# VH-VL binders against MLP-like protein 328 (MLP328): the designs that were tried, part 12

Target 1, 151 residues: MLP-like protein 328 (MLP328), of Arabidopsis thaliana (Mouse-ear cress) (q9zvf3)
Amino acid sequence: MATSGTYVTEVPLKGSAEKHYKRWRSENHLFPDAIGHHIQGVTIHDGEWDSHGAIKIWNYTCDGKPEVFKERREIDDENMAVTFRGLEGHVMEQLKVYDVIFQFIQKSPDDIICKITMIWEKQNDDMPEPSNYMKFVKSLAADMDDHVLKA

## First folded at step 4 (VH-VL; framework fv_remtolumab_arm2)

Design n08 (from r16 with heavy chain E99Q)
Fold by ESMFold2-Fast, scan of step 4:
Structure n08 (fold): chain C 151 residues (1-151), chain A 119 residues (1-119), chain B 107 residues (1-107)
Amino acid sequence: as target 1 above (151 residues)
Amino acid sequence: EVQLVQSGAEVKKPGSSVKVSCKASGGTFSSYAIGWVRQAPGQGLEWMGGIIPIFGTADYAQKFQGRVTITADESTTTAYMELSGLTSDDTAVYYCARQGDYWYGMDVWGQGTTVTVSS
Amino acid sequence: EIVLTQSPDFQSVTPKEKVTITCRASQSIGSSLHWYQQKPDQPPKLLIKYASQSFSGVPSRFSGSGSGTDFTLTINGLEAEDAGTYYCHQSSSLPYTFGPGTKVDIK
């Protein structure tokens, strides 16, 4: 099995790319209210809610298991993308590289997507590939759409 | 069903250090933040710092940077808070607290450890 | 650091009356605000989490509301056992901070 790889998927959205990008870029403090069945808490470790390079700690439930994740984010306003670079947590026991890019693309009024790219490298050959985490982040993007539409 | 049990009261001299323990039982130890909060006599609550054991790295309030060290031992499911350079201003009850099984605010608290700094 | 302010700092109330305690944050914290009750010589007890969610086993007379910078804890029909000091706490940003507390006494 591969020791490293890149997963790519596209999640169709109904809410605007701008509103979704704003949520992921600047409004992570709304995530427990919006998708509390997935994300139970989020705390700023360094920086601000909308800072390039901000470090945040997430409390979440993945496959029925409570986990924590610490990440440093990178903001790319030109491409409407936010990158989460894994630093510490349950994911990082399995992976030594875990970078997830959420890009919001609107091609027409009815063709809006969140393009998710996951760049990963295992700690060792015995670790499973992170397909479960890809499924998880895909679910976050899809479920956030309902809340964005109500805003 | 998380329970926190702290070490007993301490009387310390100015300039010394104190190390308070917080033994956790029930629930998952590694995944939940354990914070340390102190309360001086007649005063309010003050957050000192915390650790999520699986991260291994603690976070501190600026006021305590350089004097406080927070650690966790997963083999004994025990968190520690060591405060050095003690002065009379450090006389307080020291609490450990953590998120319980439900990932919310600090829902589980230790009974508190009284630290008195006097000559 | 985020500063929390509480009002009033002291309130003396007749049993069965409504008590309202306000907590204000120096910047927006979303809904990441929690309320605690502390009685003398006891650790704090969580009452309300994330602004409005009642913690299990907490009497229904306690409720919370608000978002952003303005938050309220309401006790609808104060009982004698409710005497104590009430604190708000934010978990939006490190370092975590507490409000200065509101002491509630029974007349």
Scores: ipSAE 0.355, ipTM 0.790, lowest interface PAE 3.5, mean pLDDT 89

Design n15 (from r16 with heavy chain G105A M106F V108I)
Fold by ESMFold2-Fast, scan of step 4:
Structure n15 (fold): chain C 151 residues (1-151), chain A 119 residues (1-119), chain B 107 residues (1-107)
Amino acid sequence: as target 1 above (151 residues)
Amino acid sequence: EVQLVQSGAEVKKPGSSVKVSCKASGGTFSSYAIGWVRQAPGQGLEWMGGIIPIFGTADYAQKFQGRVTITADESTTTAYMELSGLTSDDTAVYYCAREGDYWYAFDIWGQGTTVTVSS
Amino acid sequence: EIVLTQSPDFQSVTPKEKVTITCRASQSIGSSLHWYQQKPDQPPKLLIKYASQSFSGVPSRFSGSGSGTDFTLTINGLEAEDAGTYYCHQSSSLPYTFGPGTKVDIK
């Protein structure tokens, strides 16, 4: 298998790109209520909920296992993108680089997507590629759509 | 309409490098991926890598790792592919291609640049 | 890296026959599979995107189907102008990969 790589995929959305971007950018505190089957908690470690460079800690369930993830986020309002740069957690036991970019794009009135780009590098050759984490973040984006539509 | 125009054919010596340009006109440049796809004579298509200009970083296929550099200049709406350490195995037509109205499908292609590596 | 395989490698058919080309992925790619036609000395041309969506201006005789790992391109009533090489392409994950191609000739 490869030691490093980039995964890119798109998730079709029914809710507006702007409402989804707002949720991922500024309203992470709503995630446990919206998608509590995936995300059980989120806490600010440094910064504010909507700060560029804020550091947050997430409690979540991936493949039936409780995990913790610490990330520093970067906000790009011009491109409606939020980047999560992995710092610590279960993911970082497998990967020494884990950067996930969520970009919200409306190309036409009926074509709204969340583009997910995952840049990764394994800690060592024995670690699996992070396809399970790509599946997980895709599920977060897809399941959030139901909550955004009700908001 | 959106158009991609590539630089002209090149003849190179083994061990040298080549830099192919791809100028975009008629549409949005910064937010769409531009990929580079190569085709050796009588062979199929190989994806070499790509760049989304606004992100500033390029992705590469493992086969070309260490030899290919893909860049984009938003001010001139031009993407570049530089391939170093040329050998006769690099003789091919090099295409730039851009995603169109629907994402990830390359619906807009440059005309191709023929690169011949000979001594 | 996701590997795409195509069958058949080569097919020579008479006009108005039905042509079926299969593309198989080494792992699931959802619907992120695209089909291209390439004629000699020309760049590839997009025919079908996202497994089954016809690209604008493409004749209705071209259709695509499939999901996951198995995909099919169908040409229902081959015309002389359809001679060329057909490639599948996956965009589910980087690096992007292409199938090896299927050459279609007219008898």
Scores: ipSAE 0.000, ipTM 0.480, lowest interface PAE 16.9, mean pLDDT 86

Design n16 (from r16 with heavy chain G105Y M106F V108Y)
Fold by ESMFold2-Fast, scan of step 4:
Structure n16 (fold): chain C 151 residues (1-151), chain A 119 residues (1-119), chain B 107 residues (1-107)
Amino acid sequence: as target 1 above (151 residues)
Amino acid sequence: EVQLVQSGAEVKKPGSSVKVSCKASGGTFSSYAIGWVRQAPGQGLEWMGGIIPIFGTADYAQKFQGRVTITADESTTTAYMELSGLTSDDTAVYYCAREGDYWYYFDYWGQGTTVTVSS
Amino acid sequence: EIVLTQSPDFQSVTPKEKVTITCRASQSIGSSLHWYQQKPDQPPKLLIKYASQSFSGVPSRFSGSGSGTDFTLTINGLEAEDAGTYYCHQSSSLPYTFGPGTKVDIK
C-alpha cells in the first residue's frame, strides 16, 4: 500500500572495495562478459564509460523476462558510491522514481560490503512495490564478485 | 517468424522530403526496437537512428539531427523514417531492421527502399 | 564515435578453404560486436552476435571470437553460397557504427 519508500540491503563481497567500485563506476562495458546470465548488453547513450552524468541503456533478464533500462549516473568518489537515476524502461512503467545507490565499503582486508539503497515511488497505487528489482540488483552485485576477484 | 516489409522505391527532387514505412509482422512489435540503416551505392552501412517503443522517443545519429524523424505506430505495427532537405548525397537504399528483444543487434531486416535524388 | 576497421578489404578463395576476417575498434567495446553477411541487392543477415554467439539458423562453419578491440569472424570450409560482403557492427555506444566491409568472392 505504500506509494513510495526506500529499501536498503548489504551484500557481502570478498576482495577489494576499490576493485568493485572501479567495475561499477568505470567498466560497465565488462558486465555482459562477467554476468551474462543477468546483463546481456549495455550501451552509452551520452557521455563516456567513466563520466559523471553519463546516460546508459541496459538490456537484461529479470525474473525470466527481457527488459531495458535507461539511467543517468552520478559518481561519488569520496564515498565510493555510484547512483543510477532511472529515466525510462520497463521498471519505469511501474515506478516514477527509481534511484539505486551502490556504495562499496571495505570493513577489513577480507570483508567488504556493497550497500544498496533503492529510492522508489510508484506510478499509482495499483503497482506492486519493487521488491523484485531489489532482489535483482542484489544478485548483480553478488554475482559480479567472482569475476572481479579474478581480474 | 518476424518479417519487415518496406514501402516502394522513390524518386525525389533535391530539397524535397521522403517518408519510408516499415510494417512489422510476427513477434511483439513493442518488445523490440526498430533501427534505420542506409547504404549509398557501392558504400557500406550507416546507422541513422532508431526507436524503442517503450521509451516513446527516437535516437538519431548526429549527422542526421534536424533532418530525420523516426516514429512508430503500434496500432498498425509500422515504423516510419522521414528524411528532409534531400540532396544527391542521400541517394541510397534505406533499410529498417529489428533490434531483437533490445539486444542491440539487428536480427531481421526489411527488403530495403531505394531512394534516388535527382533533378 | 567508435570507428571500426576491417581486414582484408577483399578475399578471393576456393571452396572448402578457411576464411578469416578481422575487425578492430578504436576503443574497447567489450563483447558488443556483431557480424552480418550481405549479398548483392539483398539486405544484410545477422551471423554472429556478441562476438561469439551464433544466430539461429546460421551454418556451424561460421564462428566468431574476440573481445575488447580485436575481433575475428571465421568461415571454416567456405561454400559457394558464402560469397558476399561481411560487416562488423558495434553496439557499445551510440551512434552505432559499422565496419567498411570485407568482400569474399569464390574463385
Scores: ipSAE 0.052, ipTM 0.686, lowest interface PAE 5.9, mean pLDDT 88

Design n18 (from r16 with heavy chain E99F D101S W103R)
Fold by ESMFold2-Fast, scan of step 4:
Structure n18 (fold): chain C 151 residues (1-151), chain A 119 residues (1-119), chain B 107 residues (1-107)
Amino acid sequence: as target 1 above (151 residues)
Amino acid sequence: EVQLVQSGAEVKKPGSSVKVSCKASGGTFSSYAIGWVRQAPGQGLEWMGGIIPIFGTADYAQKFQGRVTITADESTTTAYMELSGLTSDDTAVYYCARFGSYRYGMDVWGQGTTVTVSS
Amino acid sequence: EIVLTQSPDFQSVTPKEKVTITCRASQSIGSSLHWYQQKPDQPPKLLIKYASQSFSGVPSRFSGSGSGTDFTLTINGLEAEDAGTYYCHQSSSLPYTFGPGTKVDIK
């Protein structure tokens, strides 16, 4: 079983890459209202909602289990990408590296993709690969679609 | 749904310490941040620090660093704030409050604990 | 640390008048500003979160606006139960800080 790896997936979404990017870049405070069955809360530990290097804490439900995740974000406006670098939380009990990049790419006037790249490294060989977390973040992007369109 | 219940009023001598408890009920405890805010008589609100119980690491306002210790016990769903080296300037009502799951506002507050420091 | 200032210090108004309270930050805090109401011998109650979002159960007469360094809490049609002290609070950076408060009395 691999001890480290990179997962990549593409999520087809509707509307504007700019609107979706803005939601993930600057408007995480809207996540609990938009997708409350996944995300129950988001709090700023350091920085602003839209600042490079901001540290945020997420309360969420993954596979029916409530979890907490602390991350530091990096903003790349040129590529319309935001990176979440894992610092602490349930995910970090099984992984010592957990970096998730969300990039928003316009494909047509009404269609975009969200390209999700997950870079991971396990704490040890006995830990499971984080395929469940990849499925989870993919579902966040997909379920956010309708709410971004209504904004 | 979440309720925070604090320990009762205390009268302390200068130089002593006080430990205030804040028991949470009616919701998830470990993943919500608990902050401590004090208010001296007739004065405004002052941030002391906070903790997210699952992480176990507290953050403190610089003014209180070295004198305040904030802890949490997940088994009893109780947060604590201990303040040492008490002086008359520490006479205040001490509140615990939950930073809500919705956008970091303090949405649930304890009833407050009055601490009087007198000589 | 970020310093918050509020104006006015005190406001006495007749019922149904509009009340405006301003909060200014010493540096930009984005939208990370919250408003609380405190009545005598009670803990504060959250009214508005993230500059402009009403907390659940808060009457529609309360609204918030602003971003960056300048924020406003508005009460459209003050009611008797609205008497109290109003505090702004920033959660942009540690240590979190509060404004000095604005006392609103109704007569």
Scores: ipSAE 0.007, ipTM 0.562, lowest interface PAE 10.0, mean pLDDT 87

Design n19 (from r16 with heavy chain E99W D101S W103D)
Fold by ESMFold2-Fast, scan of step 4:
Order: structure tokens, then sequence, then C-alpha cells
Structure n19 (fold): chain C 151 residues (1-151), chain A 119 residues (1-119), chain B 107 residues (1-107)
């Protein structure tokens, strides 16, 4: 039973790393239209859609439950990565640290992945590990691929 | 479809406080922002503040800091706006509105609560 | 805080004509600008969200455009029921301010 940890997963993609990175970096306003069964809304709390350090609020459904998540994002153009730093919301009732890094890597035309790293720490020992949230963010990346291909 | 129903009109004396309620029905309460906007007679719209119930902490416009308190009760799906130190300048219609939802913007509004401050 | 200004403050228009309302922000707000219509003794109604996205049930004659600091609401072919006050609203940075409003009446 760990109180903190790091999860890593890789999601194979068909759309280019550049298009996926642009979507996650600068175009979160397109998420409800692209993957509305997961993400119902995204609102800017502070900053702009493509700002480093922007604070956004997400309305989403995880395991059939509507939830809200407030995050501050960090942009890393060199590594084609976007980090979501958890601030408030349902996840933060369970975790006091919840940082999710989405990195888009393309080695060849047919070898494209989204590498997701989740750094977490529980509020207390009674809380479950966030494996359900890892499954959720993995599904976001996978389902977004269909819409990036159509864009 | 989400509906917001506000409490009835209030007539208050200068120096008193008023607490307006906004009851949500027909949708998810805890995950959506409820904002408060007022409008003085013949004037424009003024954003006062808002709350996302699950966060429990409200954001306020600087003009109202120290006088306004916005709260939410998830068990009754009701948001509240309490304004203290009332003066005649606080005579206005007070609206609650849902914000940060599926359709973005303030897409669902309460009917408004008229607050009149007079001696 | 971000200040929004609207032009014109008042416009009297003949039915079927085009109405153009401009909203200018004191600093860049990306696309985080929304348009509302308010009629006397009624709450505001959302028309356009995020600069250019029409809200469900809003007539197609209403459209929005712009980004950054300059935004426009257009009514192509004004109808009698469109008389009212129109407000822009930004959600880029706290506090989420409104413009002063543009009143549109029918000649």
Amino acid sequence: as target 1 above (151 residues)
Amino acid sequence: EVQLVQSGAEVKKPGSSVKVSCKASGGTFSSYAIGWVRQAPGQGLEWMGGIIPIFGTADYAQKFQGRVTITADESTTTAYMELSGLTSDDTAVYYCARWGSYDYGMDVWGQGTTVTVSS
Amino acid sequence: EIVLTQSPDFQSVTPKEKVTITCRASQSIGSSLHWYQQKPDQPPKLLIKYASQSFSGVPSRFSGSGSGTDFTLTINGLEAEDAGTYYCHQSSSLPYTFGPGTKVDIK
C-alpha cells in the first residue's frame, strides 16, 4: 500500500504528435466537441487557451460520475509535453498531489505515442490509489486520436 | 434541463444585510459554477462573484470584497449570496447564473431577486 | 482588471437592416468573450459563447467574431423581437467583467 507514487502508460496514436500536442497545448476548447462523453466543458479561470501557467476548470464524467477539476498548466515545447498541476476538485479530495504529464512522441510515421506520467500523493492512508484516474486520462488520449485524424 | 429558482423580493433598511438564495434543479449541482450578477435600475450588468460548490471557496470582484459572501449547500443544491452593510447604492436586481458548464458562458439564469434599500 | 468597452452605446435600426456591435478589451482575452441579450424585466440570455460559437436555440441571424482585444456581434436582418440591450462579457481573468451594454431599438 503506497501513500505516493508515479504511474506511467503509453497510448499508441494514429494522428501526428504535432496535431495532438497542439490540441492539448492550445485547443482545449475543442475537447467537449471531440470527446463529449468524457469532457463536458472547459473554462478559463485565468490566462488564455495557450498560456503557460493558465488555470482552467474542467467538467467531466469519470466512472459515470460528474466531477470538476481545477488545474494550472505548464507548457514544454522542447519535449512536446503539457503538465496539468492539480489545484482543486474531486480528485484533490483523494490526493494532495496530482500532476499529469502528457508527452507526444513520434519516432516514425507509424510509431506515435502519448506518454502519460501521473505523479500522485494521497491525502491520507485511507484513500485509494488513483488507478481509476489513470484509466480515465488514458481514455482521453485514446479517444482524442479519432478526432485529431479528422481535423 | 437545469433550472435556477431564486428567493423573493426583499426590502431592507440601510446598514442591514440581505441573503439571496438560488436553488438548482434538473442537473448536476456540485460540479458547475454559480455566479452572481447584479443590475441597478437603468444600469448595466455587474459581476459580483461565483462559486463551484465542490471547491467550497468563492471568488469575488474586488469592489465587493469584505461585504459579500457566496456559499453553496450541496445537500439542498442551493447557492447563497449575502451582502452586508447595505446602502441605497445596493438597490438592484440580483441574478444567479450557471457558469463553466457543458455549453460555456452563463447559459442558465435565475429569474432575479429585487433588493430595495430604503428607510 | 480587464475593462470592456462597447460601441455604439445606442443604435436605432430599421427592421431587416444589419446591426454591428463592437466590444474592445483593455488587454488580450483570447477568445474568452461571450454575448448576452437582455430585454426589460428579464434576465440576460446567452447568444454567443467564446467569441463565435452560437448558443443552442439562438436564431442564425446572430453571429460573433473576433479574438484578442477586438470583438463584434452582428445581427443580419434585425427583427422586432431583437430590441434590447446587448452585453459582452469576458471570462479570461478574474473578475469576469461585463461591458457597459449597447441598447438596440426599432425605428
Scores: ipSAE 0.007, ipTM 0.562, lowest interface PAE 10.4, mean pLDDT 87

Design n20
Fold by ESMFold2-Fast, scan of step 4:
Structure n20 (fold): chain C 151 residues (1-151), chain A 120 residues (1-120), chain B 107 residues (1-107)
Amino acid sequence: as target 1 above (151 residues)
Amino acid sequence: EVQLVQSGAEVKKPGSSVKVSCKASGGTFSSYAIGWVRQAPGQGLEWMGGIIPIFGTADYAQKFQGRVTITADESTTTAYMELSGLTSDDTAVYYCARDYGWSTYGMDVWGQGTTVTVSS
Amino acid sequence: EIVLTQSPDFQSVTPKEKVTITCRASQSIGSSLHWYQQKPDQPPKLLIKYASQSFSGVPSRFSGSGSGTDFTLTINGLEAEDAGTYYCHQSSSLPYTFGPGTKVDIK
């Protein structure tokens, strides 16, 4: 079992990369309304909704368990990417590095992909690999698709 | 099934400090926020701060920063709020309330309240 | 800091009338707004979470709506037991803030 690694996946989505990027970049306050079965809340700890370096606290249900996660985000407008750097929470009891990058790439006029890159390092060798968290964030992107289209 | 039980009423002199406890039972403790909200006689609700035990650090409203300390003890499932430099303006009922980690659930479980009276 | 304002400050109504209370935020908070009822000498009780989701056990006459900066709490057919003070609360940004409250009396 690896101690650290990088997972990469591509989630096919519909519509505009710009609209999906805007949702993840600037409109996290809409997540509980859009995908409330995954995300129950999101609160600004420091900064603004659209600030580079903003710190946000997420309340979510993963594998039927309520969890809390604190992250600092980095915005990369040129690449239409946002990075979530893990600071505290249930994930960070398992991992000492947890960085998730969501990049939105237009493939055709009506089709995009969300490329998700997860960079992780375990707290120790007894911890499981975070494949469950990769499945979770992939589900967030996929389930957000219909809500972004209707916006 | 989830309960928050607070410590009893306090009467304090100006310049002293008070420490109120809030014991949680019946549910999970570490992933929920415990917030502290006070209410002066005849006034509205005022958020002071709170803690998510799993994070280990507390957050405070600007007005109380430097005077309030909020802590949590996961082994006894008890949160504490200590307020120093008391004045008559601190006379109020102090509530602890559970929130789902600073989220959209709001404060769904409340303690019974602790009356703190500051008088000479 | 996000400031919440409520209107009206006070409302006295007859039983079975419709009551509407509004809450306005100084900046967008999405749907991260919650409504509480407080009766004299009691802690607040959560009524509506996330602008429109009824909390368990809350009578169906209570409903919430709105998003962004403008929110409403509606009591459709006020009952005698509904007398109290109603507060809105935002959880969008720390520090948390409450509205000043709306007192509802029954005639």
Scores: ipSAE 0.298, ipTM 0.743, lowest interface PAE 3.3, mean pLDDT 88

Design n21
Fold by ESMFold2-Fast, scan of step 4:
Structure n21 (fold): chain C 151 residues (1-151), chain A 120 residues (1-120), chain B 107 residues (1-107)
Amino acid sequence: as target 1 above (151 residues)
Amino acid sequence: EVQLVQSGAEVKKPGSSVKVSCKASGGTFSSYAIGWVRQAPGQGLEWMGGIIPIFGTADYAQKFQGRVTITADESTTTAYMELSGLTSDDTAVYYCARDYGWSRYGMDVWGQGTTVTVSS
Amino acid sequence: EIVLTQSPDFQSVTPKEKVTITCRASQSIGSSLHWYQQKPDQPPKLLIKYASQSFSGVPSRFSGSGSGTDFTLTINGLEAEDAGTYYCHQSSSLPYTFGPGTKVDIK
């Protein structure tokens, strides 16, 4: 049906929004250790681990299939949000727009929400909607919870 | 399961170029980085560069930039490494290796190696 | 570029002995460190990926640990077939450099 859309979901997490935000903003090098069954590698293609506009390449397994994703990130410290702009990779064979925003919101001293917004547009009408990718990124945030709490 | 098969040994003259092929079979080609690593006689391993076929762009170690070209042909599932301006210092065994993306497995599948000898 | 150093350069050990090889990075690489074994006239073989994850089919006597700048490969109960050269390799940033290697010989 739709050729473009926006998905929004909220993932309840434990601990501090600042620690979760720091992990996603500045510490992607820790992802393979924390959630290795999802993310096998992440490397800097351009910039630094904490640079606005850094380009990174992710090696991951989604629905049992190994994939590669190249993204450029945008950092918004005021809103505690990191945006991943899709550039190349398996996702971009299906989509010509794939932007994922992770925002971390403190709800109480021990509870936060990770609000995930996915803005997408298909390459053509024959492509499926990216609901599987939304499930995947939700799983990344949820599975990271215990590792961030321990840090 | 996945296999990488390289082209045969080469003997080249100084100043010439060599193009080594690496044909992949038994798995998905497009999503796996193919790296090139060489080893001079009695020496250690040296990373030269690599390519992820779906991106179509290669990255090189600075030492080889300008002399090495790494390409991939998805239709034949074959990666290539071409090294120009050969000198005796380029005498080595050249390996291709599958490295998912930018190090999913490390390099889990290796070709058998291609010996390149540079002599007059 | 990230420089990797290995210690020791060479060791000759008796079977069943515990062997520890260290790899140090010139800057933090997280867990993006892999270990390979190479036997004469053969390509390298992956043993440990991402500092501590055993590759399929690798004997349980091989284990890896570490993060950041300091990493170790341990062989707990060396066997005759373990003779070879061991290399660490980083995939954190380009160029993806190798350590100089540690040769393990069995008496």
Scores: ipSAE 0.006, ipTM 0.544, lowest interface PAE 11.1, mean pLDDT 87

Design n23
Fold by ESMFold2-Fast, scan of step 4:
Structure n23 (fold): chain C 151 residues (1-151), chain A 121 residues (1-121), chain B 107 residues (1-107)
Amino acid sequence: as target 1 above (151 residues)
Amino acid sequence: EVQLVQSGAEVKKPGSSVKVSCKASGGTFSSYAIGWVRQAPGQGLEWMGGIIPIFGTADYAQKFQGRVTITADESTTTAYMELSGLTSDDTAVYYCARDLYGWSRYGMDVWGQGTTVTVSS
Amino acid sequence: EIVLTQSPDFQSVTPKEKVTITCRASQSIGSSLHWYQQKPDQPPKLLIKYASQSFSGVPSRFSGSGSGTDFTLTINGLEAEDAGTYYCHQSSSLPYTFGPGTKVDIK
């Protein structure tokens, strides 16, 4: 029914919020080595690995299907948040708005969460809601936890 | 297995345009990129640009921006590179290559046979 | 754009000797560096991808190493069929760029 919406989820993590934030903010080049079963490659289209407004292209596998996604990122150091604004790719054939915010919150020395907010709008009424993509990005945050702990 | 087959050699006059085709067989055409690389006689390799067919736009090296147009036709699994405003400096062999663009762990693993373009009066 | 430099420009090598070719990037590219071999009148062929991973069917005498800005291609025991020009290529950012090439001849 809905043509647009906002999904919110919290992923419990171990390790420091600052280490997770650094990985998502500045070290996307490490993603294929960390979670290669999800992310096969990342390339800079414009900017640097740690630049506000950098444009990156991702190659990934979602539900066993290879996909490509181009995004422009926004960095919010005060809130330890990174926003990925969708520009082109398989997701954008389904959605005309696809913005995903990853915020890292330290609740105690042993408790951190990644709060994921997905803001979406469908291309048309025939398109499914992007619950599958929410499940996918949630799995990226969860699986990255093991690699960040060992860094 | 992916194979790339390019169109035949071209002889062009200065100021004209050339359009080279690259037909792909095998693989998932929409999900990989086709890059274009040229090589002038006795010189090295220059990346001109590339396209992932599912994207609406191609990417170009600055040197060729404004003169090169790269397109793809998913129905025929064919990529095209059109270069305009030809001069003798554009005499080269032009290659298409499967470029798993954005897959930073992968190089260009499949290449076309090359198309010789000669620009002469 | 990222500039790649290669050393040496040219080597003439006795068969079965070790060949070392270096590629240096103007800024860090992680491991997103690939090596190609080009023989006369042929398209380039991928040898090593992602700094150190051998491409399928490539002889074991070819190996790659390095990360960041400094990369090396090694041919351990050069064969006559290995004569050609070797290029490095970065895929870390657009535009993609190639090194100027290293020509390897056999004495």
Scores: ipSAE 0.034, ipTM 0.686, lowest interface PAE 7.2, mean pLDDT 88

Design n24
Fold by ESMFold2-Fast, scan of step 4:
Structure n24 (fold): chain C 151 residues (1-151), chain A 121 residues (1-121), chain B 107 residues (1-107)
Amino acid sequence: as target 1 above (151 residues)
Amino acid sequence: EVQLVQSGAEVKKPGSSVKVSCKASGGTFSSYAIGWVRQAPGQGLEWMGGIIPIFGTADYAQKFQGRVTITADESTTTAYMELSGLTSDDTAVYYCARDHYGWSRYGMDVWGQGTTVTVSS
Amino acid sequence: EIVLTQSPDFQSVTPKEKVTITCRASQSIGSSLHWYQQKPDQPPKLLIKYASQSFSGVPSRFSGSGSGTDFTLTINGLEAEDAGTYYCHQSSSLPYTFGPGTKVDIK
């Protein structure tokens, strides 16, 4: 199979692009309360909750297994996008490149999406492709929509 | 159910190093953090640093950077804290504790019994 | 780093009185504040996690409240076995930090 690749998906949203972008950009501290069945915690390793270049550590459950993930984020206000660049964790045992871009786009008043782009490279040829992680991050975006609507 | 068991008391000379162990049993070792907290006689709690074993990279409080090394061995489910350049100011009880880096809803919920380190000439 | 301040430093209390301990953070930490009790020659024991959630097995007389920068631990009806030092701890940002402690004596 391929040793590297790019996955792209679109998640339809009911909440505004602005509210979703704010949540992912500046309010990660709300994730355990919003989607605690996926995300159990998030801690700042370096920077602030809304800092470009902030490094955060996430505790989450993926396919029933507790995992940890350390990432450095990049904020792109012009494109309403946040990039999570993988540094360490269970994902990084499988991949040496794991970059996930969440972009919030309003195509029309009633057509709002989260466009998720996952750029990946496997540690070696024997590792599986990260389709399970794509499914996971897609679920995060979809389930967050209910909480954003209530806020 | 997780239990943390630490190595025994140490008496050290100034300028030497001490390495304290913390053996975990009963739970998932790799994805939880092990933090190290010390307490000098009659003083409060001071966080030294911690490690999530799967990362293999430790985080340190600035005060201890350069003197402390925290490691973990997943095969023996044991975390270690080594402190070098000991002075009498390092006389303290050293605790390991299960820490949940990124689990903002949890504190340090399981603690070792403590290891007394005495630095004297 | 985030600095935690506790008040009072020391309190001598008769049994069954209400004890209130406050913890203030130098910047907002959301609800990532935890409370510990330490008795002489013992490791700290977690009492309240995430500002207001009682840890398993902790007596109901202990409660926590607050968010952001201001937090309170309340002991409603102090018992003799509650003598000890109480510490707050933040887990919002590395490095983790503890408050200086509040010593509670019985008299």
Scores: ipSAE 0.039, ipTM 0.679, lowest interface PAE 6.6, mean pLDDT 89

